# Ledger of designs, part 102: VH-VL binders against Cytochrome c oxidase assembly factor 8 (COA8)

Target 1, 167 residues: Cytochrome c oxidase assembly factor 8 (COA8), of Homo sapiens (Human) (q96il0)
Amino acid sequence: APERGAERRDTAPSGVSRFCPPRKSCHDWIGPPDKYSNLRPVHFYIPENESPLEQKLRKLRQETQEWNQQFWANQNLTFSKEKEEFIHSRLKTKGLGLRTESGQKATLNAEEMADFYKEFLSKNFQKHMYYNRDWYKRNFAITFFMGKVALERIWNKLKQKQKKRSN

## First folded at step 13 (VH-VL)

Design md123 (from mc2 with light chain S98W; framework fv_ebronucimab)
Fold by ESMFold2-Fast, scan of step 13:
Structure md123 (fold): chain C 167 residues (1-167), chain A 124 residues (1-124), chain B 111 residues (1-111)
Amino acid sequence: as target 1 above (167 residues)
Amino acid sequence: EVQLVESGGGLVQPGRSLRLSCAASGFTFSSYAMNWVRQAPGKGLEWVSGISGSGGRTSYADSVQGRFTISRDNGKNSLYLQMNSLRAEDTALYFCAKESPFDYLWGTYAFDIWGQGTMVTVSS
Amino acid sequence: QSELTQPRSVSGSPGQSVTISCTGSSSNIGSGYDVHWYQQHPGKAPKLLISGNSNRPSGVPDRFSGSKSGNTASLTISGLQAEDEADYYCQSYDSRLWGYVFGTGTDVTVL
């Protein structure tokens, strides 16, 4: 029987999350983990009276989610494919078959796999460093806009109370 | 050489079926989502359908939903579009297109590799 | 399917700059999805010109630049040349449709 579970790490997604929450959701909804990125997508609720500032915050959060999902989907795919390639290459070098006697994928010992992990981490160190830098930049921007939205909401409540007092 | 080559187009009567194929070479086919995009004579581009690299997820434009089926055979490096209940308005040049994330910090896939297209004419 | 709105045509003289707008809605560009741009010469397949709002693929001249603000993306061609006469299409992703949408297309004429 085909090993369908093993297949799910072999292909990058076609773009953004294919998650869709139930209609008439009145708050953000968290979906199941994406099979490629292993991250839970968030569907953002759009209020009928969303301010321009609230819209900017939501868009920034959506873009950040898509960026984050895509980064990890690609990273997980790259890891899985390079790992499989490394195992196959090493088994071929040793003159061993790619499958065990039971038909399962042959594996390398922990010492050989440690070499792969070290090489992979070293090779991808710059990429992960840039990811972390940009993740922090995005989170700073999100926090900044969250603060602006909070201040806007406080100001609007104060304006409302002030008008109630004047009448 | 990285390339996509479409085939299977032709003249077909309304209500009939046609199957398009796209042969991929020069890249790891199973690693990328694939799409069909069409262009009617003298008109613009219209996205038709997309499929994830594993084939586990598909999507369709409203105009073809229920009539067209996208599929792939990663062992043969081939993408397919099964077109049923064809209409005159399905007449178009059909392009096979590969998704690829560019080294980017933001956003979604673009279509970086395109085939030359295969012409489908639906006429009596 | 809902398309992104582009002007039917824009024109300029050699060496001038032209800008093509691409206007979407809250379910696509307005939601923050990236905009990609394609150039299509008559009888040829589209060629990716700009990816991810502003990134140029290898081999694309730096005369081509992209930007995005709100519901609208723009492609600017500076130093316009005769070879830039082509159809230009924007493309984004639409969360309502769970699929891709293309712009209506813009014909660029070099006068």
Scores: ipSAE 0.000, ipTM 0.465, lowest interface PAE 15.7, mean pLDDT 79

Design md124 (from mc2 with light chain G99D; framework fv_ebronucimab)
Fold by ESMFold2-Fast, scan of step 13:
Structure md124 (fold): chain C 167 residues (1-167), chain A 124 residues (1-124), chain B 111 residues (1-111)
Amino acid sequence: as target 1 above (167 residues)
Amino acid sequence: EVQLVESGGGLVQPGRSLRLSCAASGFTFSSYAMNWVRQAPGKGLEWVSGISGSGGRTSYADSVQGRFTISRDNGKNSLYLQMNSLRAEDTALYFCAKESPFDYLWGTYAFDIWGQGTMVTVSS
Amino acid sequence: QSELTQPRSVSGSPGQSVTISCTGSSSNIGSGYDVHWYQQHPGKAPKLLISGNSNRPSGVPDRFSGSKSGNTASLTISGLQAEDEADYYCQSYDSRLSDYVFGTGTDVTVL
């Protein structure tokens, strides 16, 4: 995946699955964004004639989704908690209330938040590096098995073609 | 309900600056990457710049790198494009566009919602 | 300018089928990046027509279909109608540029 997509992948809802079950129509269902991870879960359709290899790929994708959901739910919760604590601390030192007169949550401007973002990124640098490493490892494995499934489907099409020629 | 509205376009002299705005409504603005795409009169679409949902990542086409700055204010549901050192070739209709969800294997996004565009004319 | 090549124009009569090609390279379509298609009527903003090579957004008629093979993606419009007269653009991602890339655009005329 390109560097440009990494941060957006972490904040945006998940995309449509590129893997389609043996029928040419994609049968996966995409749910609403998870409250905590902000990622859309994919509910994988199980085809009638799912091969052992297709099952392995589907389970790997399900496991990767679960891992990804758990990571971002925890990360977003931690970010939200620490951000709120930082804002409350800074507003308290300024003698300001936690809410605006309109009832909205009081916030700091971009310059004031720069220190928080720098500290949060620095503090979580190694955690995010391990996430990226594991994310690429998982996607490499998924791509590898997608290739195997594609080859199996080509083989099955060739067998069907051969049977048609024989008849 | 879901819409993007651009503003800030106009006539500007070469070498000057202009700032475009895009007001978003009807969706959770902070959850989506946003882009600027331009179209010169009678020409095709050209991607200009993109920004992640959090604002932490930005990217630019080579033609505008170092001159344009994309930014967003999630509290105001607004996207901005600061255009400096404008050139005649920057003359175009500038569209604000929202990215669709990410495909996990390939970092490619479709632009599923577009604004009506704001015209920028760079002329002496 | 554009990294993806489309024919400048394509024409057909009502009810006919027309196909628009979008040819890229190894750094974009050839690398497996999805191809998206946009329809733009004169004076209007582009509208997403096909996402992820072949997926139709809600409200797009099923006579629009997309496919991809090697370095080339194709948009097929079956049962061509007068309202299909528009410009069509393909779009993908280019790993060499680390940028989104659009096709040169195709003007579809309904005769």
Scores: ipSAE 0.000, ipTM 0.459, lowest interface PAE 16.0, mean pLDDT 79

Design md125 (from mc2 with light chain G99E; framework fv_ebronucimab)
Fold by ESMFold2-Fast, scan of step 13:
Structure md125 (fold): chain C 167 residues (1-167), chain A 124 residues (1-124), chain B 111 residues (1-111)
Amino acid sequence: as target 1 above (167 residues)
Amino acid sequence: EVQLVESGGGLVQPGRSLRLSCAASGFTFSSYAMNWVRQAPGKGLEWVSGISGSGGRTSYADSVQGRFTISRDNGKNSLYLQMNSLRAEDTALYFCAKESPFDYLWGTYAFDIWGQGTMVTVSS
Amino acid sequence: QSELTQPRSVSGSPGQSVTISCTGSSSNIGSGYDVHWYQQHPGKAPKLLISGNSNRPSGVPDRFSGSKSGNTASLTISGLQAEDEADYYCQSYDSRLSEYVFGTGTDVTVL
């Protein structure tokens, strides 16, 4: 995949979705490894007669989306910044310039980058652990409220049917 | 070489049907989403429809929803667009386009390979 | 209904720089979706020129560059050459429509 340089640093943390595939489009994309995340903003439709329970579910989904986008935008920014600092530091230590003779961005080999990835993951272990905990908690709450909304809709349909029979 | 070749275009009367084909070569066809993009004479590009690599998911522009059907045959490296209830405003050059691979770090869904297009003219 | 607005035309002399804007809204460029750029010569298929806001595919000269800020993306052609005379289109994704959207297109003339 093409490298984009420092462009990511120009994007605000809130509202970033560049690494998320279009969810309502035609993609069966090749996903990243399990340790990576693909997040996509969703535009939430507000029904004319939204119930308090439906509103609670919508707000919970919106808040969870914002929390996820902020977390991953900040994580991606931190990763990119530290990756560039690591590369520049290693190139300087080797006495190499930041650019090749052709003017292209100088890079490190996979073996050298493995040191960075190992250190980055270890350094951020606790942060990722808390993220996973909160992610599961939020998903559990969303699933619970989705179930309650589904039950409410079933009950409303049954009540309307009974009311028609009773006159 | 990586190549897409469209066929099936022609002159067709309003209200009738036409089926377009796109033959792919030089890449692993089943690994990529495919799209149809059209361009009316002297006008800009308009996305028409897309299909996932497996064919399990499809999407359509509002202007063609319910009239066009996208499909693929991965065993034949072929993409199709079945066009029903054709209208004068469907007159355009129809391009077959491949989506670039998803890159987690850079996140891009560009149309990296395009065919030459096949001309569809809807006229009496 | 094009969702991305471009100027109809821009012109310049050989060796000069020209910039093409692509303006969207909160449901597409403003939501952080990437912007891609395509070059189309008369009678030919579009060619991917810039992917993911600023990345150049192999074979694209370094005089082409892209940037994005807020609701607007820009394509800059430095050292303009006669071969750059073509139509240019931006493209992104719109979350409200759940569709890929193209810009209105810009005709670049080298005078």
Scores: ipSAE 0.000, ipTM 0.461, lowest interface PAE 19.7, mean pLDDT 78

Design md126 (from mc2 with light chain Y100W; framework fv_ebronucimab)
Fold by ESMFold2-Fast, scan of step 13:
Structure md126 (fold): chain C 167 residues (1-167), chain A 124 residues (1-124), chain B 111 residues (1-111)
Amino acid sequence: as target 1 above (167 residues)
Amino acid sequence: EVQLVESGGGLVQPGRSLRLSCAASGFTFSSYAMNWVRQAPGKGLEWVSGISGSGGRTSYADSVQGRFTISRDNGKNSLYLQMNSLRAEDTALYFCAKESPFDYLWGTYAFDIWGQGTMVTVSS
Amino acid sequence: QSELTQPRSVSGSPGQSVTISCTGSSSNIGSGYDVHWYQQHPGKAPKLLISGNSNRPSGVPDRFSGSKSGNTASLTISGLQAEDEADYYCQSYDSRLSGWVFGTGTDVTVL
């Protein structure tokens, strides 16, 4: 969507956390890691004279960041939920309680957890394949448009320089 | 298979509120920006509001800024438009529309899928 | 308000070509923002017809073509068919408004 300078805090369903960059920045700003995705968000500077091509690049980068944040936030939530379910299931099978005598959560050893990780990765194989496909496609597109923007900026500078020389 | 279905329209008095919903199916809802577009009876299309895939960025037409709020629930594949302080001139068929996937060659976003619309009538 | 100007109506006979203009300003088409075109049959939702000035989505006949020059975009329908009778809208982004703008719409009549 063609938004400029406006951002909404929080999303209700997945609870993805938000951060606020400095009020006005002349450069892209990198924030703290998101609670859910563990990724550092980038807030993109929008110049007053942004060209249509520059807007395309910025929107693609913003959309890619949002897609990436959403993917990892959901993946991490699913991982945490299924990990807890796996631990509880295995402890029940062994006839053990969910808490240790010290009041801490009971857990499985590394060998037992290896089963969970293997199962989780196998179960999510197709999801990760689509993620990697889209990740590479998005990075290719970003690189391509970065090149187009660079060329546009060179062309504009050459035109300004030539106009200045002829005037 | 890709489908958008609007609901929530109806007859409402000036100054009151109404909430529209749009149910999405057949695509990964959270991956695409969504928009509301309205059309008054016998008139042309007017863009109302837009929201990014994550819901983190929103935008509004000047005519509705401060009165309407766009939101989405990606877990429910649903888009919403909360309309407050309704006026007779808000009477229109309200469409929800999905932005197209990024075209890697052209870098173009267009409204590629539209719902059938839900009618909002604000009596004068 | 519509920010892009289209003729109210255009008419032609079957097999003829018709062209619809869409004129904007320096804050939209004139700045180089892409133009999209939508077809709307009576009582139906709009359908994407042309994206990014000249790209035809899958399933759109090659009779439909788009172009853009300066402040004006054009949609050309060649080999006009009865089913082409509909309203046509252009759309672009406007940097001054920081939002999408639609054209005033053109009613195409097949005589």
Scores: ipSAE 0.118, ipTM 0.679, lowest interface PAE 5.2, mean pLDDT 84

Design md127 (from mc2 with light chain Y100F; framework fv_ebronucimab)
Fold by ESMFold2-Fast, scan of step 13:
Structure md127 (fold): chain C 167 residues (1-167), chain A 124 residues (1-124), chain B 111 residues (1-111)
Amino acid sequence: as target 1 above (167 residues)
Amino acid sequence: EVQLVESGGGLVQPGRSLRLSCAASGFTFSSYAMNWVRQAPGKGLEWVSGISGSGGRTSYADSVQGRFTISRDNGKNSLYLQMNSLRAEDTALYFCAKESPFDYLWGTYAFDIWGQGTMVTVSS
Amino acid sequence: QSELTQPRSVSGSPGQSVTISCTGSSSNIGSGYDVHWYQQHPGKAPKLLISGNSNRPSGVPDRFSGSKSGNTASLTISGLQAEDEADYYCQSYDSRLSGFVFGTGTDVTVL
C-alpha cells in the first residue's frame, strides 16, 4: 500500500496563513533556457503576506519577463526564417541545389553570409532601438518599485521595533 | 501652448509630387520624435512615417516606402513629408503627430499632440 | 493584415459601461508593446485618451480606463455620457513592420 504522510498541517482555523513548505518553495526559481528565446525564466514565489506594493512589483517583473521572452523568441524566429530564405535565394541564383550530396542542408560561405548579416542588422535597427528603449523603461520602473518595497520593509521593521519598546 | 499646424495639401494628379509641412510651437521640437498619420475619407487611421528627434533615424509604412521621404528642420521647428509618385489610394487627411516624452518611470511613444490635418486629394 | 482588430461599433445607454477590445498578434501587443487609445469626434483630430496601456493624460475623466493582457487591450468607459459618442482607435508598435499600427476603429453610440 502506498505510504502517506500527515494529511493536514496545523494551520490557523479561519486565517489564510499557510505553512512554508520546503525551502525551495519559499524562493524564486530559475528555470532552464527557453527553446525559442534562449532566456532563463524566473518562477516567482508568492508570499502569503504579500503587500499590494510587493504584488505590483512581482506582476511588473512577471510582465517584463513575458515581454522579453516573446521579443527574443520572435526575433530568433525572424532571423532563422530570413536566413533560410537568403540561403535558398543565393543557391538558386548560383544554380545549386538546396541539399548536399550527403543530404545535409547546403550553406553559403562566411563571405556570402556577410551580406545577409549586414542587411538583417540594418533592417532591424529600429526594432532593436524600440526594444532597448522599452527595456530601459521597464528596468527603471522595476528598480523604482524595488526601492519602494525595500523602504516599506525597512519602515515596517522599524515600526515593529518601536512598538516592541512601547508599554 | 503646444501646437502643430499642417500645410501643403491640395488636389494633385496621379504620378505627381506634393510636399507637406508641419509647424511646431510650444515645446522643444528637437527633443521629440515626429510622425505622419493619414486618414482616408470615412476610414480609419494609418501610420505613414516617423522621424527621430535628431533626424538621424526614419521609418516608413510599406505602402509608402520608396515614394515618401520624411525630414525635419529643427532650427525652424518644422516637419516635412515629400510625397512622390502619388496614387489615388494616397487620398487622405494627413496629420502631424508628436511622440510623448520618454518618462523616467513610464516612458511611452504615444502620440500626445496632433495637428488639425491637411487634405491631400489624388485624382485625375 | 497588420492592423489591430476592434469591433466596428458598440452602444450603450447613459450611465452604463461599455468596453472596446483591441486584438493584436505576437509581433505587436503580444510582444509586450504598449497600447495607446485615441478618441476622435467627427471632423476633428484624434485626441490621446489613454497612454501606456492605462495612464490618463491631464484632463481625461477617470471614467475612462485601459488594460492589457496577452494579445488583447481593452478600453472601458464607465458612466457613459452623450459626449463620449465618437470613434475610438487603439495603437501599438509592430516589430515585424518596424512601425506603428492602428486598430480598425470602433464607433461608440450613446442611445
Scores: ipSAE 0.000, ipTM 0.459, lowest interface PAE 16.7, mean pLDDT 80

Design md128 (from mc2 with light chain H36Y; framework fv_ebronucimab)
Fold by ESMFold2-Fast, scan of step 13:
Structure md128 (fold): chain C 167 residues (1-167), chain A 124 residues (1-124), chain B 111 residues (1-111)
Amino acid sequence: as target 1 above (167 residues)
Amino acid sequence: EVQLVESGGGLVQPGRSLRLSCAASGFTFSSYAMNWVRQAPGKGLEWVSGISGSGGRTSYADSVQGRFTISRDNGKNSLYLQMNSLRAEDTALYFCAKESPFDYLWGTYAFDIWGQGTMVTVSS
Amino acid sequence: QSELTQPRSVSGSPGQSVTISCTGSSSNIGSGYDVYWYQQHPGKAPKLLISGNSNRPSGVPDRFSGSKSGNTASLTISGLQAEDEADYYCQSYDSRLSGYVFGTGTDVTVL
């Protein structure tokens, strides 16, 4: 039989043993935090006998996760850039250098930074409201499809019980 | 307007590589999964590869697995297909296609927007 | 080659109805996965014609209808018009391939 020489990792960040049993391959895996969004991704397992309804639920969950990750990655990038620009602008206005005598980045005090945070939140208030609205819509849809999948599984079990009773 | 424009196709010898690009405009590119679909001259449609909106998930047809790599640059609104170890049977018009948004009531994912395609000819 | 089987050609006269079948297997249509239909005119990109078995996108005439039963999906074109002369492709998802699969395509000729 030919041997495969691909590099693979046997353990998940959850501390699962290197001897990953076949049963563990049938479960979703939670990854490390994304560099940009700081959210942990879920890697969904795709069963070979997945129903169309189960596929729709999985795709909805995957798309919702990716939408959520993309939103926060963009938000964090925008926050970091605007924060840097705000600090530079304020330091320039005060006639101060960008570095302290110790060579560290010069920063504003808590009261000055509070002004930036208030401005940033106010500027992005509408965006955050739309995010919250869409978050609820997506979770409602996920719950709805979860209910449909549950009903499908109950129906299938009833069909199997009926067949076993007749055999 | 909403559109997809493919480029990068051409005549290439067997065993060599080619990189296709797809430029998207008129929609929030990062919000949608993207796909490559090909059509050999006088033949039908064949799905080649797909990528999620974030780029975190990719999938490939068995015929191209290990040879082709799909990628995207959401900052440039661009989709790519890196084609390595090209074969004569890879000769086809390559379409860039966008998946439809999820319908919150009925749940659908169709290829709702297509580019005009870019022709790849693998011949000596 | 495609996983879903369609007739190579179907023909009809203006005003008649034609039906195109799309036959799959237990790993795709037979498992209940939705079927999508695309219309392709010569030299043009495909256009989504039917979504999720039977839903028409905006701008698609009600002359086009889709249905699905068991392993087979059907596209029916009623009141056939000259502009309906094109290639038609069905598409679904295949669980064994973990990917999308297209039909072999059907050439519709208006006589």
Scores: ipSAE 0.006, ipTM 0.559, lowest interface PAE 10.8, mean pLDDT 81

Design md129 (from mc2 with light chain H36Q; framework fv_ebronucimab)
Fold by ESMFold2-Fast, scan of step 13:
Structure md129 (fold): chain C 167 residues (1-167), chain A 124 residues (1-124), chain B 111 residues (1-111)
Amino acid sequence: as target 1 above (167 residues)
Amino acid sequence: EVQLVESGGGLVQPGRSLRLSCAASGFTFSSYAMNWVRQAPGKGLEWVSGISGSGGRTSYADSVQGRFTISRDNGKNSLYLQMNSLRAEDTALYFCAKESPFDYLWGTYAFDIWGQGTMVTVSS
Amino acid sequence: QSELTQPRSVSGSPGQSVTISCTGSSSNIGSGYDVQWYQQHPGKAPKLLISGNSNRPSGVPDRFSGSKSGNTASLTISGLQAEDEADYYCQSYDSRLSGYVFGTGTDVTVL
């Protein structure tokens, strides 16, 4: 039937999906930047007929996102705290107050702030190296599972085509 | 304490219905897929049915398709198995099993937590 | 067949190594789906022993190791001990059945 022919165009490999999650989303959704990490979260759509391989890939992506969000939230918090402490320490050493005469936060000049940035980068070099290593490992794993999911979908389509020809 | 406790098993006549329950505690229930696995006396393990964390996806072994219905109530941290048109070959110890969290480097969907099981005997 | 095939029984003496095979088909192990292993002592629920082909959960001794090649997965128990006497089951996913499948089970006897 014509209706059945149209149905074939966007059919799921492992069966029919009946219901989309609330808010009418049948696709992944990208949110606004997180308050702490400043990264945009991806809210993954969970198909009703998700295979174990598709579940593995989705969970890996979700967990990698959570790990990434947590890392940058902590990093940004640590940076802000240490920056504030550095500024207060240097102003105290100079005999300056924490606020300008206009009531705004007192700041250091660019040359003095460069000292802080160099110290921060040096102190956190090992931490950033481990982050980059783990980030690449996670993305390699995601790419690997994306390939496995693609092969599963090809296999399922070939099985369905063979079944149609055998009938 | 991560725990699964099954209930609802018993003696039932062929052709009748029985509903099993599994109470979960110690983990975020809605985040994990749940499964029912059975074991006939003196026999091996047989997967019966599975349900996704959201409840949106369900799957069944061919031997129970059309007769059993898996469901969950995430607000009550409970998993259910509605068993209709019971047969003698459905006689088994029924286990509730939780799927593992994803290991981000190695990937897994193992059944990491199991209940002690509830016995279902179908006989006349 | 619809189940994964395991030997009915394997036996060994304390300190020896035993290997249990788990053979599937192109729709499960052969398609690259991971294999899990479970240990079941008499009267108890199964316990996860190996996940994702070779990963040991916390608390599982390194005497237990898993591997996978083609259509076959293997569980090896080195330094066999009396406590290892139990039934062992492999498990994977089957794309043809769209569900999980267990092995036929292997009884390990320590003599």
Scores: ipSAE 0.000, ipTM 0.473, lowest interface PAE 15.1, mean pLDDT 80

Design md13 (from mc2 with heavy chain S30R; framework fv_ebronucimab)
Fold by ESMFold2-Fast, scan of step 13:
Structure md13 (fold): chain C 167 residues (1-167), chain A 124 residues (1-124), chain B 111 residues (1-111)
Amino acid sequence: as target 1 above (167 residues)
Amino acid sequence: EVQLVESGGGLVQPGRSLRLSCAASGFTFRSYAMNWVRQAPGKGLEWVSGISGSGGRTSYADSVQGRFTISRDNGKNSLYLQMNSLRAEDTALYFCAKESPFDYLWGTYAFDIWGQGTMVTVSS
Amino acid sequence: QSELTQPRSVSGSPGQSVTISCTGSSSNIGSGYDVHWYQQHPGKAPKLLISGNSNRPSGVPDRFSGSKSGNTASLTISGLQAEDEADYYCQSYDSRLSGYVFGTGTDVTVL
């Protein structure tokens, strides 16, 4: 394909901040940290002579990045939401308002928040376990395809060498 | 049960707009790229548009570029196709289709799950 | 738009083998992009039949097989049965169009 940005991010994803990479870049570009996931996105340059195998590797890496960004954006959103719900519930149980006399948000002390963190980690243990499993699977696949691309490049180099010697 | 159900099709006049929806169930919607594929009456399949799992990457067939917009709402397990400036040649049954998970052995993505389609007729 | 060329129709008797060709160009099949095959019965949605040139999804009978060489992919149906009467479509990716392309479709008639 001659046109760059065939897989450009044109639509802002739900739960993840929108990012518009610079156009006409001839190299991969690393962006600022995403507001929701706090991870830096990588925008991949598509070379004019990209092979189908190289495209598979790039697509897999792009998909893995989006999966990772989405996981952490959702994790951070869930954490923030459940933290606020926990604080409001505990303040209600104590018969306290949501605001202090000075108008600031009422908070719980570290000992009280320990209950929330313990519950949150316990409740999300399996989710994090599955994340790690999928992360390993994705990295195995990326490594496998990196190996295939390397072999393709070696083969093409050898074919060029043979062609040079024959001609 | 894994299922895709399209809706929003109907009779519409040339130059007007229509929005299609596709409701997904039975799989983790946010994890898979989704596509729209159309089939004119008595004709073959034509790929229309695709969107990545996060919604961050979209692509379009040349015939619809600039007129159609694909989008998704992962919180509602829904895929959309906003069709503007409709033409008679856009008349077709519109399918939503899911791309398969990455196959570690084959390294390929195919359209493994399809909806039943929603009919769009562009006529005066 | 169909970028891959298939024969319009193929017919055979029960128990016979039939082969459907799918011919592309240097920007798609010729570049090494994978070919997938779909089966569509009248009034039904397409069903994935072969993925990645030759891989059969679970539930697809082993009498269906796929291959690819150069600019052409082929779907072979051995031991043809009445329920195989359907339309068959190949699909690949085209680098010139930066998108997916389908074949023109082949109607398989049994009898």
Scores: ipSAE 0.106, ipTM 0.666, lowest interface PAE 5.5, mean pLDDT 84

